VH-VL binders against RNA-free ribonuclease P. Designs and how they scored, part 35

Target 1, 238 residues: RNA-free ribonuclease P, of Hyperthermus butylicus (a2bn08)
Amino acid sequence: MAEARLQRLLRVYVLDTSALTDTRLRSLLGSGSLDEAVRRFAELIASVRIAYGVEVYMPPTVYEEARRFLLSNGVTVQSFEALAAWITIKPPTRHEIRIPASIVRDYVEEVRARLARGLRVAEEHVRRAFEAGGLYAAETASREARREKLGAIIRGLRERYREATRHGMLDSVEDLDAVLLALEVRGVLVSNDEGVRRFAEALGVISIDPPKFISVLQGLLRHSKTGGVAREEAHSTS
Key: E = the ipSAE of ESMFold2; O = the ipSAE of OpenDDE; V2 = 0.75 times the mean of E and O plus 0.25 times the DockQ between their complexes.

## First folded at step 15 (VH-VL; framework fv_traxivitug)

Design w4 (from v1 with heavy chain Y105W Y109L; at its last look DockQ between E and O 0.01; V2 from the best seeds 0.00; counts 0 for: pae O 8.1 > 2, placed apart)
Fold by ESMFold2, look of step 15:
Structure w4 (fold): chain C 238 residues (1-238), chain A 120 residues (1-120), chain B 107 residues (1-107)
Amino acid sequence: as target 1 above (238 residues)
Amino acid sequence: QVQLVESGGTLVQPGGSLRLSCAASGFTFSRYWMTWVRQAPGKGLEWVANINQDGSEKYYVDSVRGRFTISRDNAKNSLFLQMNSLRPEDTAVYFCARGLPEYDWYFDLWGQGTLVTVSS
Amino acid sequence: QSVLTQPPSVSVAPGKTARITCGGNKIGYYSVHWYQQKPGQAPILVVYDDYDRPSGIPERFSGSNSGNTATLTISRVEAGDEADYYCQVWDSSSDHVFGGGTKVTVL
């Protein structure tokens, strides 16, 4: 069972959007443009599919999100479609997937904790604004100085609130679909999103980041000339 | 007279348990978040745990989570720290601290501390 | 998670100004508080919310906070100001964070 699981872990992957939008994609594929990187990614996926039967999946929601992003960033339709030809687009069967109640309970507690932290940030910044109102009163500070201080407080509130409530949290349906599909197909999730990976790990889904994914596939191809010959020879001698 | 008085610090073996108490007087205890801060010999200050006004929210530094429990009894104006599975690195002076009314962002009232020593 | 960096020590002549820094990523978005601790004693709050003083703290103590640095300033330093000084913030991931402390020595 351990051997069969290890073989499957080398063969089945599910991509979230970050696997295609990670800024390190160009450097890892040795490409000067995103369009060329996408074409090289397509070739990489095709090569491991042919040599090892590696399957790469993506939910339709992630596919559409990734398509919009890549086409908006200079990737040609031809290059994107070349990539998509090697990816299986499959929706998770959401109504048939079961999640342990403890996972849902843990998620609810996480949301509650984040809301509480956000409220504390907001209360801190209300007090900063109140004290600034006394220090920067119209009688002792210019209107421009007061506006600059208020602006700084609001920027601090916005940044700290976002960090307190959203950092490391699964908060999109597209990313949820990627996790659910990975669970369904028993594949490795490819994501650079901390919240997505943490949620996946809680469900027992193994995850790797996009640079590691590319490195794994490239490593398979370094062995595929030797391993491909060995695989072909073993199969042919059966 | 506004004050905080800690008690319960003593020598304890590794793996042992200890309960610290903090008696508050001279202010409306139930309006305040309360906090434990510790200081190892020759070291700086480290936040340990805090608790909101009615005890519905409790937070802990990672190194003590699951081992320490903060609690309060507003009827007795008392704050507590139950310390289980004690380790040598928990050796410190433990301070009871409070913020200003309805705040927990800073501490303007501190007790004198109680020494906890964890050693064989 | 915020990390607050203080110099381990500062030496200052009597009557001069001591400046104690507290470095942190985006610390200007936090309310920074400062404590004085003399040997064998509990800490005392000397500045809160970057620049406010509790009652009983001399006006010689002042604070500022901008960008990545908060600063406690003690003007006309007296021998009685010799102590350890800690900065502190509340952070959403680690709750209360103290700096490592700065020992102020009055020469």
Scores: ipSAE 0.053, ipTM 0.610, lowest interface PAE 4.6, mean pLDDT 86
Fold by OpenDDE, look of step 15:
Structure w4 (fold): chain C 238 residues (1-238), chain A 120 residues (1-120), chain B 107 residues (1-107)
Amino acid sequence: as target 1 above (238 residues)
Amino acid sequence: QVQLVESGGTLVQPGGSLRLSCAASGFTFSRYWMTWVRQAPGKGLEWVANINQDGSEKYYVDSVRGRFTISRDNAKNSLFLQMNSLRPEDTAVYFCARGLPEYDWYFDLWGQGTLVTVSS
Amino acid sequence: QSVLTQPPSVSVAPGKTARITCGGNKIGYYSVHWYQQKPGQAPILVVYDDYDRPSGIPERFSGSNSGNTATLTISRVEAGDEADYYCQVWDSSSDHVFGGGTKVTVL
């Protein structure tokens, strides 16, 4: 109840790309298609804007990424524009925003650690390749077999290396912009990326995941409907 | 100057044969994977074939397998593509491209291409 | 066979930013390379291994790759950037695969 109350007091939100691309959104909005989900999302944002003055922001970089994604995944221009009409596109004032040196330091340390992990992944795959080379020697293995094995090792390396070095951290300027904008407008960041949310938290930015965001907005509207009925009933009984 | 220069492209009838050549200069040719990429008129790029440093490994796109043969002469810094049983759909600009010393993950050097037209 | 999907065309005003996408199932697990091709010319490698830039390629060209989408970004677009752009990957089963290409028009 206390958490719900706190959320009701938050009227400013900043969306990252995941806020629009989260796969759970379809289910939450009761839609069968992404296009329908976007339309319903637009209606939801419109409703809370009108009823409660909720503001939803998005950096231009996020906007473009989201636009590209949604349109490429079957969302119509009309549906997207319907959503965009209720979102304020605003770049963060990057030159005025200060990030504590401690946060930068921590970030650098994290990057270093991840690079080290990446190197270990690479070393492991070199070892695997070396061993495989022995097992899949030209004298004993077909060219196809050797190629397949090498390919598998390379794919594994790429996958694991990326996971080791990029997963769970702030790794895009779009996400950074979202965090910075949230900081600037003193809004709640909506993101399903844990790395982004951790970075936001370090800066004192409150974050929620997309499902929670939808729930909050829906909750606001439910409350308004019940309050209106209660007021009408109170006036009718007076 | 590091460069690749293709030659041999001409008009040929369906069922005909043609041999393309690529002359490399400015780098140690024998150290690199080499590849042929083609582009039909008004269309995109399509990988055709590649060959490793010593020619012991050759790979082909399915559509040309059995018809095309990639080869190289490291002494002459030359790459070749023997094309047999040519079809109209083989009509394209054929580019030779340089891979990497280790493998041909991408191509950092391209020739200007030579046009092969298969038409009756 | 891994299919790489590119938009057929992208229009951009001079000085603005062009973004060319390359879609593929789990393309983020691959290293994506990008080529620029001007009419009547050979392709030129502009980005390799997702984000690395060959010597001589302007910093305006950058690459990213994550999930199911790789992106070539051209900032501060110039008239000379008008060209076709192709993404490419290597796969053990498909060998070299190119996207369908994207025509970038500078308005």
Scores: ipSAE 0.014, ipTM 0.486, lowest interface PAE 8.1, mean pLDDT 88
ESMFold2 (binder alone), look of step 15: mean pLDDT 93; pTM 0.952

Design w5 (from v1 with light chain S31T; at its last look DockQ between E and O 0.87; V2 from the best seeds 0.00; counts 0 for: pae E 2.3 > 2)
Fold by OpenDDE, look of step 15:
Structure w5 (fold): chain C 238 residues (1-238), chain A 120 residues (1-120), chain B 107 residues (1-107)
Amino acid sequence: as target 1 above (238 residues)
Amino acid sequence: QVQLVESGGTLVQPGGSLRLSCAASGFTFSRYWMTWVRQAPGKGLEWVANINQDGSEKYYVDSVRGRFTISRDNAKNSLFLQMNSLRPEDTAVYFCARGLPEYDYYFDYWGQGTLVTVSS
Amino acid sequence: QSVLTQPPSVSVAPGKTARITCGGNKIGYYTVHWYQQKPGQAPILVVYDDYDRPSGIPERFSGSNSGNTATLTISRVEAGDEADYYCQVWDSSSDHVFGGGTKVTVL
């Protein structure tokens, strides 16, 4: 049972959105464009599926998010469909999955803390804006200067607020679905989000980052080529 | 006039405990965030902990979390820092500083500090 | 973690202008505060919220913050301005962060 479980862990993967959008994938796949990277990724998944029976899953929510992102960033429908053909779209059975109360508690605490930090960020920027209003008064500053300053403050607020409230934690239902699906299928979660991975870990779900995932798949294929040559050589000598 | 006066700093052995106090005067103490900042000898300033008006929110630098406890007594206009499991690296002058009513984004008043020395 | 970088020392002649920089990634998104500390004394807030000055602080002290650099400017430097100067920000992940400090020497 343990061996079977181990084998399954090596063969079953669940992708979150970051598994497809990680910028490092282009380099790893030797692609010059995102479209090409997606095509190569599709080929890679196809190859390992055929050769080793590797299963790749994605929740519908992740699928839609990834689709939207990839198509909006220059990936052709054909390339995307090529990839999707080798990915099993499956929702997690949410009503059957149990999450320990301790994990929920910890998550609530984290959310509370993050919300508090977000509020502080907002307050700081209100202070900043208020003070800046004195320096960039209509009587002394051009409209352009005022607009620029306000823009800078707003950009800062958005970025810092996001960092305070979302960065490093499970912050989307898509990511949750990915973790839950991985739990259900007893697969390895592929994600570059540390918050997602931490949540997965708390549930006993193994996770790897997208580069590692690519390396694992490529490694499998390399091994098959060397094994095939050895078998051909063995057949030719006999 | 706003005044902050720290006390309690002494020599203590590693693993020991110490409680610092800060006596505040010249302002409505209960309206302000309060903070502890420390400075190792010949080194820069390091934030240690802060506490909100009623003590419902407390934050700590990572290196002291679990070992230090910040608290306050608004009736006595006092801020405290309970330091347990002290380490040599905790050796520093500890300053009490006043934050703002809304949050301690910056510190507008500081005490003179109290020296804590952790050494065998 | 937000790291604030300050030059370790700045030398300035009396009557001249000293500029102390505080570098940080996107520090312009933060409000920067500055403290003066003389030997054996408590820090004194000299600039807060990038450029605002507490009551009692001379107009010679001014602050700016944009991009990746905040700057404390001390004009018409006096012997009494010799001190360590620290920049500070509040960050949601790191809480309060101080720069390493800059020793200003008046020549």
Scores: ipSAE 0.569, ipTM 0.838, lowest interface PAE 0.7, mean pLDDT 92
Fold by ESMFold2, look of step 15:
Structure w5 (fold): chain C 238 residues (1-238), chain A 120 residues (1-120), chain B 107 residues (1-107)
Amino acid sequence: as target 1 above (238 residues)
Amino acid sequence: QVQLVESGGTLVQPGGSLRLSCAASGFTFSRYWMTWVRQAPGKGLEWVANINQDGSEKYYVDSVRGRFTISRDNAKNSLFLQMNSLRPEDTAVYFCARGLPEYDYYFDYWGQGTLVTVSS
Amino acid sequence: QSVLTQPPSVSVAPGKTARITCGGNKIGYYTVHWYQQKPGQAPILVVYDDYDRPSGIPERFSGSNSGNTATLTISRVEAGDEADYYCQVWDSSSDHVFGGGTKVTVL
């Protein structure tokens, strides 16, 4: 049972979009371009699939999101299709997946807390705008100065609001689909998004970041080459 | 004249409990967020907890979460801090401070503080 | 977003200007508040919402906040201004954050 669980942990992976868009892929795969990195990633996945039966899954929603990003950033259609050929595109079976009610309840409470903090940021910036109105009154400041000050206040509001409400939260159906698929297939989720990983781990889904995923796959292939070389030497020297 | 008067600070053993009180006067207490801020000897200020007008929202610094409970009694114009499982690092002067009606973004009136010493 | 950095001390001659800094990542997007604390006393709010003074605080106390630095400026420093000064913000993740404090010494 322990051996079977370990075999599954090394054999089944689910990628979210960040696993394909992580900016560290180029350096981790020793590539000079993103297109080359995608080709080497495809070769890596193909090799572990053939040698060890490692399965890599992706929901259709993640597939579409990743495809648009990569093609828009200089990856050729040929390179992307080469990668996609080794990935199983499968939607989670949402009708049959069960999630503990406590997890959903905690998520709802997190959303409520974030909305409350967002309101406080907004109220803070209403105070900033009111004060600016006194300091930058039309009688003492040019229209240009007033416009610049208002713009700065709005930029601050938007940045602080985003930090309070959206940063580090699972807030897309694409991310949810990746987590649900990983739960369904009992696979390891590959993501660099801390909020997505925390949500997955609360459901009992093991998660790793893309650098660790690459390292694991490369390590499997080094073992395969080492084993193959040793096996060939044993066959030829016996 | 806004006044805030803390009481209840004393010497306690580690693991002990203590309840601080703050008596408010000179303003409509029930309209304001209220706050506890502490200062360890020779150290800076550290926010501890706050509470909204009707006590439905309470927030705590991580180091005291689960051990301290802030509460208020609007009929008696009083703010409280129940401190359980006290540790030596909780040794500080505890100040009662007034926030704003909408939230306690800053603290415009402070009490003179009450000293809590946690030592064997 | 969770740490505000102040110099531990500044020295200023009487009649000169003291500037106390409060550093934080993008602190210019926060409203910064400043407190004066004399030995053995409670803090007193001296500047709030970056620039405003409570009633009773002299105009020689002023504040500014831009980029990664907020500054409390005390013009025409008097011996009575010798105190510790703290900056403070509200942060959506860390709640209320105080700087470590700056001891102002008037020579």
Scores: ipSAE 0.463, ipTM 0.794, lowest interface PAE 2.3, mean pLDDT 88
ESMFold2 (binder alone), look of step 15: mean pLDDT 93; pTM 0.952

Design w6 (from v1 with light chain D52N; at its last look DockQ between E and O 0.80; V2 from the best seeds 0.00; counts 0 for: pae E 2.6 > 2)
Fold by ESMFold2, look of step 15:
Structure w6 (fold): chain C 238 residues (1-238), chain A 120 residues (1-120), chain B 107 residues (1-107)
Amino acid sequence: as target 1 above (238 residues)
Amino acid sequence: QVQLVESGGTLVQPGGSLRLSCAASGFTFSRYWMTWVRQAPGKGLEWVANINQDGSEKYYVDSVRGRFTISRDNAKNSLFLQMNSLRPEDTAVYFCARGLPEYDYYFDYWGQGTLVTVSS
Amino acid sequence: QSVLTQPPSVSVAPGKTARITCGGNKIGYYSVHWYQQKPGQAPILVVYDDYNRPSGIPERFSGSNSGNTATLTISRVEAGDEADYYCQVWDSSSDHVFGGGTKVTVL
């Protein structure tokens, strides 16, 4: 029932890759290294799991991506395994999840519009190159000058194409899995990715960014240790 | 030789409707993207809407989306703007402008405009 | 590119050079177009794709675009150049965006 939804919003979380790869982890956890930050994150998750039964989930696809990133950035296997011990790795049950047709229709329409705008950016830069060719014809310009001008046009094309097609859009299966898992378990999605959060919120999945997530967990531990200043119903009976 | 002549601008009450027309001549109308641009009294230019060659693609500035409809009749060399639920903020001179055959990156020919006044 | 910033006005003496700026984040990656509008008249395209002139536009109109600033330059200004000038780009999310306009006064 929807009656337990509020209590679940305090107890069930799903992490996407950005929740573990956020460059602010070191400062948010008061740590000098990323490895130390991961260990402190592990302790934080363990503590709220023990004190409040807080569950933290991650799809296998997101888990693998985050593991590769952290290990390649100086996190020891031991520190990563300490964190992973407190995260439930579970794939979304994709064949049983239903999504409103209007959400799918809107997403398809958005993709179509972005592809069309990307093509328009490309055509604009073909025009720029053609017009510049009249100014930099081989008989009137050095090979170096022509190469430099073409390079600038291509750089502009790449930048504007990326902005037109990819910025703020859910575009990976890893991120989709995180959203689907959050929908399935009725959990809060933890992400700082604009496209991921926007898609999740269209489906009614509540999302928070990693700084807010850490703040929530730290607040739960502060409440647990204050000797009974306001407490959740489930913890008062256990 | 290229000519664009707008018509239909009048005084209308808030909440009313109005249809603007633009008669085109001197070029192959059906090969070009066409555009409406407006200018409020004493203000700058604002793009309103555009439409591709066969009318299959139409785009609108956010402030008019859902209220205005751009259309064209290639047999009559005519561009139209149907304006519904008009607001005082829609008061402006409305210009018809020609884009490029492939798309409308810039506007090489403009009509003289037709004045729409939305006032009670 | 959701906003293009132009100075509201520029004053220039006859025979001197007027420079009208159009500011935008990374505007150097956009094709910038410029329009002249005299009072009570339709706009006229004077520069397209940063620096190209349509036929019939005098060579004293020129343009440049790099970094965060595009510039329309009118050399040897004449009284007939007194007008409002607008920059414009196509943006993938906002479609056509015009600057706020610059009134050029020749005195």
Scores: ipSAE 0.355, ipTM 0.732, lowest interface PAE 2.6, mean pLDDT 87
Fold by OpenDDE, look of step 15:
Structure w6 (fold): chain C 238 residues (1-238), chain A 120 residues (1-120), chain B 107 residues (1-107)
Amino acid sequence: as target 1 above (238 residues)
Amino acid sequence: QVQLVESGGTLVQPGGSLRLSCAASGFTFSRYWMTWVRQAPGKGLEWVANINQDGSEKYYVDSVRGRFTISRDNAKNSLFLQMNSLRPEDTAVYFCARGLPEYDYYFDYWGQGTLVTVSS
Amino acid sequence: QSVLTQPPSVSVAPGKTARITCGGNKIGYYSVHWYQQKPGQAPILVVYDDYNRPSGIPERFSGSNSGNTATLTISRVEAGDEADYYCQVWDSSSDHVFGGGTKVTVL
């Protein structure tokens, strides 16, 4: 009966991609490799599922993204499948989910602002490139030097543009699906993306970062072990 | 010759309001981004606000957002900073500075500044 | 969030070279601008877009920017170069960011 009282908020989780790719997870799971971390994560999810009925969800879009990422980064198919076996893949019912107009409005405003900032970043780099042309003219600079300088400018542009337009906001359909799914199943969103979490919060969705999620799951298992020992001791004394 | 002349800086009590003006000359004012930068006594430079050519875009440092309003009158070649709910930490010399036609990435001309003192 | 770090002071003998650094994470990805400010005066742009000099600024002033450090170099320093120098960048998240300033003293 006490196990049955685990509040739904402690039982239902929705993972975004960051929940599986967070670099801190390796340390928390005591793993030396990403593959091992995934296996340990699978075991952890399995354990809490069995012990407490914890449900872990992932939208198909997130699943595909995570799959691609993990497999491309040395995770074996077997390890990935082991993890996937304990995750419920479910799309959010998008056509039934309602988003307040105020949230949409705010989001549009944010997007507009971000686009403007992105444009400024681009303009700055055009200026930079133009000015650099004077120092790295074909008559005075080697082809290699020119190429290197241009490369540096382009790298800077890409990074700064990304920071201006995407960082700290909901910037992918995968992340949106995760938030919507969490809303639908009344679960806790697991994400390390502040933009995603802010959007979730605006919708009334509770979110935690991946390390906290791991800690919560590990905590559940520790509690079960101590409770089992107490029960065994109580049975042995009767 | 490009000239920027600030005015309006005075002593004001906390919570008070003040409007700064910058008179521009020597260039086509309406083509340039304009900015306010302030400097507290004995401290460094701090950007405060900027405005685009027609006033459709305005940006503020976080500490003044909601309290300060930047505006311009292109017909009068004037830049303004309406400062409300002034705080002691707003005490500074306020500089008017010219940006660029495309954006104010840097400031190529500065006024001499006007001193705003917020004190009880 | 871009923080620009400058040394608080630099001392240099007349005729020698002063170097003022502006440190920032990946500052090389930014266009760095430099201002000279003498006591009681308005700032003057001395270098823009890393290495360019405005008209009227002596060739003694030069700028560089790479990696995590931008540098304003003043060669053949004169007594008149004694001033505060500020680096500045534009950042999408922080807007305009100034360094803390460097006081250059000519000995």
Scores: ipSAE 0.600, ipTM 0.851, lowest interface PAE 0.7, mean pLDDT 92
ESMFold2 (binder alone), look of step 15: mean pLDDT 94; pTM 0.954

